VH-VL binders against Vitellogenin-1 (vit-1). Designs and how they scored, part 21

Target 1, 170 residues: Vitellogenin-1 (vit-1), of Caenorhabditis elegans (p55155r1310to1479)
Amino acid sequence: SVCKVQKNQIRTFDDVLYNTPLTTCYSLIAKDCSEEPTFAVLSKKTEKNSEEMIIKVIRGEQEIVAQLQNEEIRVKVDGKKILSEDYSAHQIERLGESDIVIELPEGEVRFDGYTIKTQLPSYSRKNQLCGLCGNNDDESTNEFYTSDNTETKDIEEFHRSYLLKNEECE
Key: E = the ipSAE of ESMFold2; O = the ipSAE of ESMFold2 at other seeds; V2 = 0.75 times the mean of E and O plus 0.25 times the DockQ between their complexes.

## First folded at step 17 (VH-VL; framework fv_cosibelimab)

Design n2 (from m1 with light chain V101W; at its last look DockQ between E and O 0.93; V2 from the best seeds 0.77)
Fold by ESMFold2 at other seeds, look of step 17:
Structure n2 (fold): chain C 170 residues (1-170), chain A 119 residues (1-119), chain B 112 residues (1-112)
Amino acid sequence: as target 1 above (170 residues)
Amino acid sequence: EVQLVQSGAEVKKPGSSVKVSCKASGGPFSDYAISWVRQAPGQGLEWMGAIIPIFGTPNYAQKFQGRVTITADESTSTAYMELSSLRSEDTAVYYCARSKYRGSAFDIWGQGTLVTVSS
Amino acid sequence: NFMLTQPHSVSESPGKTVTISCTRSSGSIASNYVQWYQQRPGSAPTTVIYEDNQRPSGVPDRFSGSIDSSSNSASLTISGLKTEDEADYYCQSYDSSTHYWVFGGGTKLTVL
C-alpha cells in the first residue's frame, strides 16, 4: 500500500483521493497509532502558496527532517545536517537526481521536495494506522477517522483533526 | 510570546509520587521535543527524559527508567512528568524545556517547579 | 554514553576574556552540535550558543563558541567581560547512541 501527497492532494492507503490544502502548519500524514508507535510522518508547506513541502519522519529513536534548500535536498538527523555521503549510515538513500528514500521499520518514505510517498506492506498495521493517509483497511468507501478515532463523513473535520495549529503558522 | 508554564511547588513524603505539568502557549507543541530536566540544590542540570507529543513514545534517561513517566496531552498542549518512589535526593527544581528537534538546543524553558521530599 | 567535563569555576576581571572548556570523554566532539546555556541565580537557563558557534537573537557578539577536534572539546569564550555575565554555564550535546541530551557539570563564572 502507498499513500501519496502531492499538489494539495492525498491518495490514501485505501486508494481514496481527496483535496487537502496543506498549510505552513505541520499535518500528520501517516502514523503507527498502535499502543507502541514505531513511526510518524509529518509535512507542511514551505510557504502558503507553494507546492514545496518540508517532511518530518520520526522512526523509533530518530527524527529525520528534509526539504529542498538552495537546489538540493537537505537532510537533518536528530537536528544535525548530514551530507549525502553519510545518508546510508542513517538508512537514507539517494535515488535519481532529486529524491531520497527514508527507511521505516516496515516500509519506506520517498520524498523529492514536492511529493511524499509512504509505502508499507499491504497488511502492515491494518486498522492501526492514522493520519491523513487513512487507516489501511482496504475500504475505499470507508468513513474517515479523526485524530480522536471518531468516525466522520466530513472531510474538513477529518483534515482539521490532524492539523498541528499554532500561532506561528497558517 | 512562547511560554511553558509549570505547576506549582510541591512538598512530598518519601515513597510517594509527584506529577508536574507543563503547559505550552503561543507556539508549537505537538511536533517539538519536550524534555524534563532537574536541578538539585547547588547541583547541575540533569536530563530525565523527553517526549514528542504527536509521536507519543517517551525516551528516558537510564537512571530514571522505571520511576519516571512522561506523557503529553495534545488537546491541552500540556506535558506531564511523574516521578515515583520519591527519596530525599529527589528534592530539586524540575524544569520542562522544548527543542525543535531531537538533539537540538532547548529554546524555551518553563519557570521550574520546586519539589521538596521530606518527612 | 559519553560525559562532558567542564572546570568547576573560572574567574576574571571586567573587560577581560574568559574561556570555559567542555571536553567529551569518548567519541568525537564533532559528532553532534554543542550548545551553551547561561543560568543566573534563581532563574531558568537560557541559550547563549547553539550549533557549536551560533548566537540566538539578543545574545551579544562578545559570546562565541568553538570546537577543537584535536582536544576533543568545545569552548565558550566571553570577551569584554561584564558583571552581568556572572552566572553558571553549561555545555550540552546529544548522544546519538543512547539518544540522550547530555549536560556538562557546569562552570561557575565569577566576575571580580
Scores: ipSAE 0.786, ipTM 0.907, lowest interface PAE 1.0, mean pLDDT 90
Fold by ESMFold2, look of step 17:
Structure n2 (fold): chain C 170 residues (1-170), chain A 119 residues (1-119), chain B 112 residues (1-112)
Amino acid sequence: as target 1 above (170 residues)
Amino acid sequence: EVQLVQSGAEVKKPGSSVKVSCKASGGPFSDYAISWVRQAPGQGLEWMGAIIPIFGTPNYAQKFQGRVTITADESTSTAYMELSSLRSEDTAVYYCARSKYRGSAFDIWGQGTLVTVSS
Amino acid sequence: NFMLTQPHSVSESPGKTVTISCTRSSGSIASNYVQWYQQRPGSAPTTVIYEDNQRPSGVPDRFSGSIDSSSNSASLTISGLKTEDEADYYCQSYDSSTHYWVFGGGTKLTVL
């Protein structure tokens, strides 16, 4: 199953399409919310009026941050910029000029600066996913679950529950 | 103004445990790494472990594996460090500190919490 | 994994320049950024250098950091030494293989 974030829209793992008001604050896109989390995917806009995003992927003991800069993806691993020749050493693959694939423990994240595609095996339901991509329970007509795992039909409440607000972003 | 405020000093007996809190205010918390660093009297700084609150899986220095538990509560912007099976050599000031990402400098430190282990 | 080694102490007169070394035991010093912290008596540490050679706002430019790949070391240099600079100084780097923040042993700076 695939979750797609592009142009302030999200198509969830359960094939639910909705608009999301992404901001310059990070939002939780998708996460393994089991008792032993293995990954998290976060994203924010580079600027209020931009469709460009910054992606942060936490997997195991590594933190990968990527964004477009000078028409190519800039990648940092644990805060240090790495060059495309070093991507494979960090389980990152370049797919053309501006596309990268970041490996997850079970799946992958594809990113080009404007689109985030998180692809997980369908059997990953045991991971109890959470985030703006939904919980991957195969129910496209289900209600949304907030970050405290309560069911809601209020899309704004759902979005706000995954927003990492602070004084340094808006 | 960004601050990390820690719980107060504690006096403990050998074999017991201690849990120190670290409350963040005025800045990012959930996507930052929150580390615990201790300093025994007259000694240097020793990293114990860290957590990124939104991720939730901590990592620990091998020396403390099995004795330390680091957790975070995003709703209260508070991180915790619990050290069990206390020994006299665990007497130290315990700091929390945050970093923007893994591998980066600690930009904000808590004031420190003195834990004294004596019989 | 690696260790960072600093001299135990350094001393210098006011107005002079002091350099504190930080030598990495294995792997390249350039593999990850080096940070420097100042710790005054009774206080938490504060950052004086991050990312090898960057100063936080409010840190005077007489504090500088450098990397020497030949000796596999980092250095903190304090020029125009003032009595207020008397403190303990720690270098720190990140070990990507263990995912630890690694501190040097610390250096006591005495301003004569």
Scores: ipSAE 0.661, ipTM 0.877, lowest interface PAE 1.6, mean pLDDT 89
ESMFold2 (binder alone), look of step 17: mean pLDDT 93; pTM 0.944

Design n3 (from m1 with heavy chain I52V; at its last look DockQ between E and O 0.95; V2 from the best seeds 0.83)
Fold by ESMFold2 at other seeds, look of step 17:
Structure n3 (fold): chain C 170 residues (1-170), chain A 119 residues (1-119), chain B 112 residues (1-112)
Amino acid sequence: as target 1 above (170 residues)
Amino acid sequence: EVQLVQSGAEVKKPGSSVKVSCKASGGPFSDYAISWVRQAPGQGLEWMGAIVPIFGTPNYAQKFQGRVTITADESTSTAYMELSSLRSEDTAVYYCARSKYRGSAFDIWGQGTLVTVSS
Amino acid sequence: NFMLTQPHSVSESPGKTVTISCTRSSGSIASNYVQWYQQRPGSAPTTVIYEDNQRPSGVPDRFSGSIDSSSNSASLTISGLKTEDEADYYCQSYDSSTHYVVFGGGTKLTVL
């Protein structure tokens, strides 16, 4: 199962396509919402009218932030900038000059500044996924689950529930 | 403008538990790391653990594993630290502090909460 | 899995320069950023240096931070010492292997 965020669109794990609601505030893209979360993927726009994104991947005890700067992916792990020769020590793979792969416990996140691809195995685990990428239940109707696990047919309510609004972004 | 406001001082008996709150306002909360740091009288700063609220899984310093519980409530922008099986050496000021990343500086500190453990 | 060692106390006269060291016991001091906090009696700590050598807004430029790989240490330097600088100072870094925040033991600065 793959969720793709690109060009103001999201294609969910359940193959549902809709316009991306991303802003300069972080939104929850995908997360292990089981009782023992193992990962979370967040993203925001770099600027209001840009298709360029910043990602934050929380992977167990580590926090990985990446963005494209001057045509080069720049990565911080737990707040420390790391160089590409050190990526492998942090389970990050460099693919070309502007692509990275961040390993997850079961799966991976690929990012190049403009596209986020979250790839996870087929839904067969005793866990619940949540976020804008959906819950990976192979249902492609207009019904969504908000961040408080409320079913809704209102896609805007669904989007708002995963937005991390604060006074410093918009 | 961001601030962290903690709950008031506590006086506790040995063997009991204490729960300290830390309410954030005026800025980011859910994607920041919220740490708990204590300071016994005349002693230095001691990190107890942290949580990133949106992630939800805390990490604890080994010394406190099994006695400390750190949680966060995103809806109220409030983090909590509960310390159980209190003893006199747990008498300290308990601070919450936030950092943008787990390994970065604490840019905002709460005012501290004095917990006194005595018979 | 390392410790940060600071001198227990340092003293100096007003107008002079003092340096507080912070030595890492294992692994390189440069592997993670070092922060410095000032704590006056009865108050919460405040950041005076972050990311080895950066000053937050409002911190006077007489405060500076540095890293010395040969001694595996960080230093906080305060020039033009003022009586208001009398405080406890803590260095702090991050242990990537345990994912713990690590504080130094603290240094009491006395302005004579």
Scores: ipSAE 0.774, ipTM 0.903, lowest interface PAE 1.1, mean pLDDT 90
Fold by ESMFold2, look of step 17:
Structure n3 (fold): chain C 170 residues (1-170), chain A 119 residues (1-119), chain B 112 residues (1-112)
Amino acid sequence: as target 1 above (170 residues)
Amino acid sequence: EVQLVQSGAEVKKPGSSVKVSCKASGGPFSDYAISWVRQAPGQGLEWMGAIVPIFGTPNYAQKFQGRVTITADESTSTAYMELSSLRSEDTAVYYCARSKYRGSAFDIWGQGTLVTVSS
Amino acid sequence: NFMLTQPHSVSESPGKTVTISCTRSSGSIASNYVQWYQQRPGSAPTTVIYEDNQRPSGVPDRFSGSIDSSSNSASLTISGLKTEDEADYYCQSYDSSTHYVVFGGGTKLTVL
């Protein structure tokens, strides 16, 4: 299953399509919310009126941040900028000038600065996923689950529950 | 203004445990790394472990593996460090500190919590 | 996997320049960024250099950092020494293989 984030639109793992206005605050896109989390994917806009995003992928004890800078993708691993020739040492693959694939324990994240595609096996972590990509429960209904696992039909409440709001972003 | 405010000083007996809190305000918490660093009297800085609250899985320095537990509560923007089986050499000031990335500089430190282990 | 070694103490006169070294025991010093912290007595540390040679806002430009690959070391240089610079200084880096933060042993700077 695939979750796609692009142009303030999300298609969830359960094939639900909705609009969500991402901000310059990080939002939780997808996370393994089991008792032993293995990954988390976060994203924010680079600027309020931009479609360009910054992605943060936490994978085990490693943190990967990527964004476009000067029309090329720039990657940090645990805060250190790395060169594209070193991507493979960090389970990152460059597929084009600004297109990368970041391995997950049981899947991958594809990112090009404007589109995030998170791909997981269909059986992976059913009802144990959380975030704006949904919980991967094979239900494409009008019901969403907030970060405290509260059922809601209010898409704005759903968005807010995964927003990491603070005084430094808007 | 970003602040990390820690719980107060503690006096503990050998063999007991201590749990120190670190409350963040005025800035990012959940996507930052929150580390615990201790300093015995007259000694240097010693990293104990860290957590990224939104991720939830901590990592621990080898020396403290099995004795330290680091947790975070996103709803209260508070991190915790619990050290068990206390010994007199655990007497130290315990700091929490945040960094934007796991390998980047600590930009904000808590005020420190003195833990004294004595009979 | 590696240690960072600093001199135990350094001394220099007001107005002069001091350099504090930070030598990495294995692997390249350039593999991860080096940070420097100042700690005055009774206070928490504060950052004076991050990412090898960058200064946080409010840190005067007489503080500088550098990397020397040939000696596998980082250096903190303080020019125009002032008596308020008297403090302990720690270098710090990150071990990507263990995911540990590594501090140097610390250097006591005395301004005579």
Scores: ipSAE 0.805, ipTM 0.912, lowest interface PAE 1.0, mean pLDDT 90
ESMFold2 (binder alone), look of step 17: mean pLDDT 93; pTM 0.948

Design n4 (from m1 with heavy chain A33G; at its last look DockQ between E and O 0.97; V2 from the best seeds 0.83)
Fold by ESMFold2 at other seeds, look of step 17:
Structure n4 (fold): chain C 170 residues (1-170), chain A 119 residues (1-119), chain B 112 residues (1-112)
Amino acid sequence: as target 1 above (170 residues)
Amino acid sequence: EVQLVQSGAEVKKPGSSVKVSCKASGGPFSDYGISWVRQAPGQGLEWMGAIIPIFGTPNYAQKFQGRVTITADESTSTAYMELSSLRSEDTAVYYCARSKYRGSAFDIWGQGTLVTVSS
Amino acid sequence: NFMLTQPHSVSESPGKTVTISCTRSSGSIASNYVQWYQQRPGSAPTTVIYEDNQRPSGVPDRFSGSIDSSSNSASLTISGLKTEDEADYYCQSYDSSTHYVVFGGGTKLTVL
């Protein structure tokens, strides 16, 4: 199962396609919402009118932040910039000038500054996922679950429930 | 103005527990790290553990593993630290502090909560 | 797992320069950023240096931070000492192998 985020459009793990513009506030893209979470993926736009994104991946006890700067991916691990020769020590793989793969406990996240692809095994996290990528339950209906597990057909309510809104972003 | 406001001072008996709250206002909360740091009278700073609220899995210093529980409530922008099986040496000021990234500086500190453990 | 060692106290006269050291016991001091905090009695700490050598807004340029790989240490330097600089100073770093925050033992700065 793959969830794709690009150009204010999301294709969920359950192959549901919808438009929900990201903002300069972080949104929860995908998370292990079991009783003992193992990963979370967040993203925001770099600027209000940009197609470029910043990704934050929390993986166990590590925090990985990446963004495109001057056509090159820049990566921080726990707040410290790392160079591409050190990526493998952090379970990160460089596939090209601006394309990286970040390993998850069961799966991976691919990011190039404009597109986020979160890939999980079909058998691994059924019904324990939450976020804008959905819960991976093999349902492709228009029924969404908010962050408090409320079913809704209102895409704006769904998006707002995963938005980390604060006074410093818009 | 970004602030962390903690609950008030407490007096506890040995063997009991204490739960200190830390409410954030005026800035980001859910994707930041919230750490708990204590300082015994006349002593230095001692890190106890941290949580990133949106992630929910806390990280504890070895010394406190099994006695400390750190939680967060995103709806109220409040973090909590509970310390159980209190001893007299747990008498300290307990701070919460915020950091943008796990390894970055604490840019905002709470005012501190004095916990006194005596019988 | 490492420790950060600071001198217990330092003193110096107004107008002079003081340097407070912070030595890492194992692994490289350059592995993670070093922060410095100032704490006055009865108050929470405040940041005076972050990311080794950066000053937050409002911190005077007479505060500076540096890293010395040969001695495996960080230093906080305060030039033109003023009486309001009298405080406790803590260095802090992060252990990426354990994911723990590590503080130095603290240094009491007396300005006399």
Scores: ipSAE 0.747, ipTM 0.904, lowest interface PAE 1.3, mean pLDDT 90
Fold by ESMFold2, look of step 17:
Structure n4 (fold): chain C 170 residues (1-170), chain A 119 residues (1-119), chain B 112 residues (1-112)
Amino acid sequence: as target 1 above (170 residues)
Amino acid sequence: EVQLVQSGAEVKKPGSSVKVSCKASGGPFSDYGISWVRQAPGQGLEWMGAIIPIFGTPNYAQKFQGRVTITADESTSTAYMELSSLRSEDTAVYYCARSKYRGSAFDIWGQGTLVTVSS
Amino acid sequence: NFMLTQPHSVSESPGKTVTISCTRSSGSIASNYVQWYQQRPGSAPTTVIYEDNQRPSGVPDRFSGSIDSSSNSASLTISGLKTEDEADYYCQSYDSSTHYVVFGGGTKLTVL
C-alpha cells in the first residue's frame, strides 16, 4: 500500500483521493498508532505559497528531517546535518539526483522535495495506522477517522485534526 | 512567547513515587522533544529521558530504565515524568526542557521542581 | 557511551578572557554538535552556545564556542569578563550510538 502527497493532494493507503492544502504547520501524514508506535511521518510546506515540503520521519530512536535546498536534498539526523556518503549508515538511500528513500520498520518513505510516497506492506498495521494517509483498512470510502478516532465525512474536520497548529505557523 | 511551567515542590518518603508535570504554552509542543533533566544539590545536570509527544514512545537513560516513566498529553500540552522506588539520592531539582530536534540544544527550560526524599 | 570532562572551576579577573574546555572521552567531538549552558545560582540553565559556535539572540558576542579535533574537545571562550558572568557552565552533546543526551560535569566560573 502506497500513500502519495503531492501538490496539495493526497491519495491514501486505501486509494481515496482528496485535496488537502498543507500549511507551514506540520501535519501528521502517517503514523503507527498502535499501543507501541514505531514510526511517524510529518510534513509541512517551506512557505505558504510553495509546493516544496519539509518532511520529518521519526522511527524508533531516530528523527530524520529532509528538504530540498538549492536543487539538492539536505538531510538532518537527530538535528545533525549529514552528507550523502553517510546516508547508508542511517538507513537512507539516495536515488537519482534529488530522491531519497528513508527506511521504516516495515516499509519506506520516498521524498524528492515535492512528493512524499509512504509505502507499507498491505498486511502491515491494518487499522492501526492514523494520519492524513488514512488507516489502511481496505475501505475506499469518503469516511475518515480524526486524530481521536472519530468517524467523519467532513474532509476539513479530518484535516484539521492532524494539523499541529501553533502560534509560529500558518 | 514559549514557556514550560512545572508542578510544585514535593516531599516524599523512600520507596514511594513522584510524578512531575510540565505544561507548555505559547508555542509548539507535539513535534518537539521534551526531556527531563535532574540536578542533585551541588551537583551537575543529568539527563533522564525524553519524549516527542506526537510520536509517543519515550527514550530513557540506562540509569533510569525500569524506574522512570515519561508520558505526554497533547490535548493539554503537558508532559509528565514519574520516578518510582525513590531513595534519598533521588533528592534533586527536576527540570523539563524543550528541543527542536532530538540532538539539538534545549531552548526552553521549566523553572524546576524540587523533590526531597527523606524519612 | 562517552563522557564529557570539564575543569571543576576556573577563575579570572574582570575584563580578561577565560576558556572552559569540554573533552570527549571516546569517539570524535565533531560527530555531533556541542551546546553550552549558563546556570546562575537558583535558576534554570540557559543556552549561550549551540551547534558548536552559534549564539542565541540576546547572548553577547563576547561568548564564543569552538571545536578542536586534535584534542577531541570543545571550548567556551568568554572575553571581556563581567561580574554577571559568574555562574556554572555545562557543555552538552548527543551520543548517536545510544541516542542519549550527555552533559559535562560543569565548571564553576569565578570572576575575581
Scores: ipSAE 0.827, ipTM 0.916, lowest interface PAE 0.8, mean pLDDT 90
ESMFold2 (binder alone), look of step 17: mean pLDDT 93; pTM 0.947

Design n5 (from m1 with heavy chain T57I; at its last look DockQ between E and O 0.94; V2 from the best seeds 0.86)
Fold by ESMFold2 at other seeds, look of step 17:
Structure n5 (fold): chain C 170 residues (1-170), chain A 119 residues (1-119), chain B 112 residues (1-112)
Amino acid sequence: as target 1 above (170 residues)
Amino acid sequence: EVQLVQSGAEVKKPGSSVKVSCKASGGPFSDYAISWVRQAPGQGLEWMGAIIPIFGIPNYAQKFQGRVTITADESTSTAYMELSSLRSEDTAVYYCARSKYRGSAFDIWGQGTLVTVSS
Amino acid sequence: NFMLTQPHSVSESPGKTVTISCTRSSGSIASNYVQWYQQRPGSAPTTVIYEDNQRPSGVPDRFSGSIDSSSNSASLTISGLKTEDEADYYCQSYDSSTHYVVFGGGTKLTVL
């Protein structure tokens, strides 16, 4: 199963397509919401009117942040800028000039500055996933679960529940 | 203005536990790393552990493994540190501090919470 | 994993220059950024240098940081010493293998 974020749209793990106006505040894209989380994927726009995104991937003890700058992906691991020759030491693979793959415990995240693809096995983490990518329950419904695990048909409420609002972003 | 405001000073008896709170305001919380750092009287800074609230899994310095519990509540933008089995050598000022990334500088510190352990 | 060693104390007269060292015991000092914090008595620490040699806004340019790979150390240099600079100073780095924050032992700066 794949969740795709591109051009203010999300296609969830359950193949549900909807518009989400990502902002300069981080939103939770996908997370292992089990009793022992193994990863989280967050994203925000680089600027209010931009299609470019910044991703933050937390996996175990590491924090990986990436964004496209001048047609090249720039990567930080735990705040330290990393050159592409060091990517493999951090379970990051470069697939081209602007594409990277970040390994997850059971899956991966592919990112090129404009598109985020989170790929997980269909059988893993069923109904324990949370975020804008949905719960991966193999149902193509319009029902979504907010961050407090409440079902809703209100897309704005759904998105708002995963938005990390603060005074420094909009 | 970005602030981390901690709970007030506490006096505890040996063998008890203390829980210190750290409330963030005026800036980001859930995707930052929130660390706890203590300082015994006349001594240096000692990192105890950290949490990224949105992820929810803390990591602890080896010295405190098994005695410290670090948690966060995103809805109130508050982090907590609980230290159990208190001894007199745990008398210290306990700071929370945030960093944008796990390995980055602490850009905002709380005011500190004095915990005194005495019989 | 590694320790950061600082001199216990340093002293110097107003107007002069002082350098505080921070030596890493194993692995390269350059493997992660070094930060420096100032702590005045009764106050929380504040950052005076981050990412080896960068100054936060509001920190005077008489504070500078540097890295010396040959001695495996970082240095904080304060020129034009003022009495207000009297404080404790800590270096700090990050251990990528353990994911721990590591502080130096601290240096008491006395302005004579």
Scores: ipSAE 0.820, ipTM 0.919, lowest interface PAE 0.9, mean pLDDT 90
Fold by ESMFold2, look of step 17:
Structure n5 (fold): chain C 170 residues (1-170), chain A 119 residues (1-119), chain B 112 residues (1-112)
Amino acid sequence: as target 1 above (170 residues)
Amino acid sequence: EVQLVQSGAEVKKPGSSVKVSCKASGGPFSDYAISWVRQAPGQGLEWMGAIIPIFGIPNYAQKFQGRVTITADESTSTAYMELSSLRSEDTAVYYCARSKYRGSAFDIWGQGTLVTVSS
Amino acid sequence: NFMLTQPHSVSESPGKTVTISCTRSSGSIASNYVQWYQQRPGSAPTTVIYEDNQRPSGVPDRFSGSIDSSSNSASLTISGLKTEDEADYYCQSYDSSTHYVVFGGGTKLTVL
């Protein structure tokens, strides 16, 4: 299954489509919320009125941050800018001019600066995923689960629960 | 203004444990790396480990593996470091510090917590 | 796993220039960024150089950082030395293979 984030919309792992305007604060897109997390995917807008995003992928002991700059994807691994010839050493693949694929333990994240596609096996971490992409429980009802795993029909409450709000972003 | 405020000084006996807290305010917490760094009297800085709170899995320096536990509570913006099986050599000032990325500079440091281990 | 070696102490007169070295024992100094911290007595460290040669806001431009690949070292240079620069200075880098933060041993700067 695939979760797609683009143009202030999210289509979840369970194929639920909703509007959730990302901000310049990071939001949790998808995470392994089991007792031993293996990955987390976060994203924010580069600017309040932009459709460009920055992603942060935490994968084991590595932290990968990517964004589009000057029509090219720039990648940092643990805060160090890396060149595209070093991508494969970090399980990152460049697809064409502006696409990258970041390998996950059980799937991948594809990013081009405007669209985030998180692809996981359909039953991977069933009901143990969390974030704006939903919990991958194969249910497409009108119920959402907040970051403390409470049920809500309020999409804005759902979004706020995964927003990493602080004094430096809006 | 971004701050890291640590718990107060402690005096401990050998063989016991200590848990130091580090509360963040005025800035990002959950997606930053929170490290613990200690400094024995008259000695240099020694990195003990770190956690990214939203991820929740800490990384520990080899020297402290098995004795240190680093955790974070996102709801209170607080990180914790617990050091067990204390020895007199563990007498030090313990700092928390944050960095934007795991390999980046520490931009904010806590005030330090003196832990004294004596019989 | 590598070490960063600094001189134990350096001294110089006010108005002069001092350079503190930071030598990496294995692997390239350039493989990760080097940071420099100043620590005054009784205080937490503060950053004076990050990403090899960048100054945080509020750090005077008489502080500069550099990398020398031939000696496998980083350097902190303080020109126009002032008595308030008297402090301990630490370099720091990151080991990508272990994912550890590595500090140098520290250098006590004395302004005569």
Scores: ipSAE 0.849, ipTM 0.925, lowest interface PAE 0.7, mean pLDDT 91
ESMFold2 (binder alone), look of step 17: mean pLDDT 94; pTM 0.949

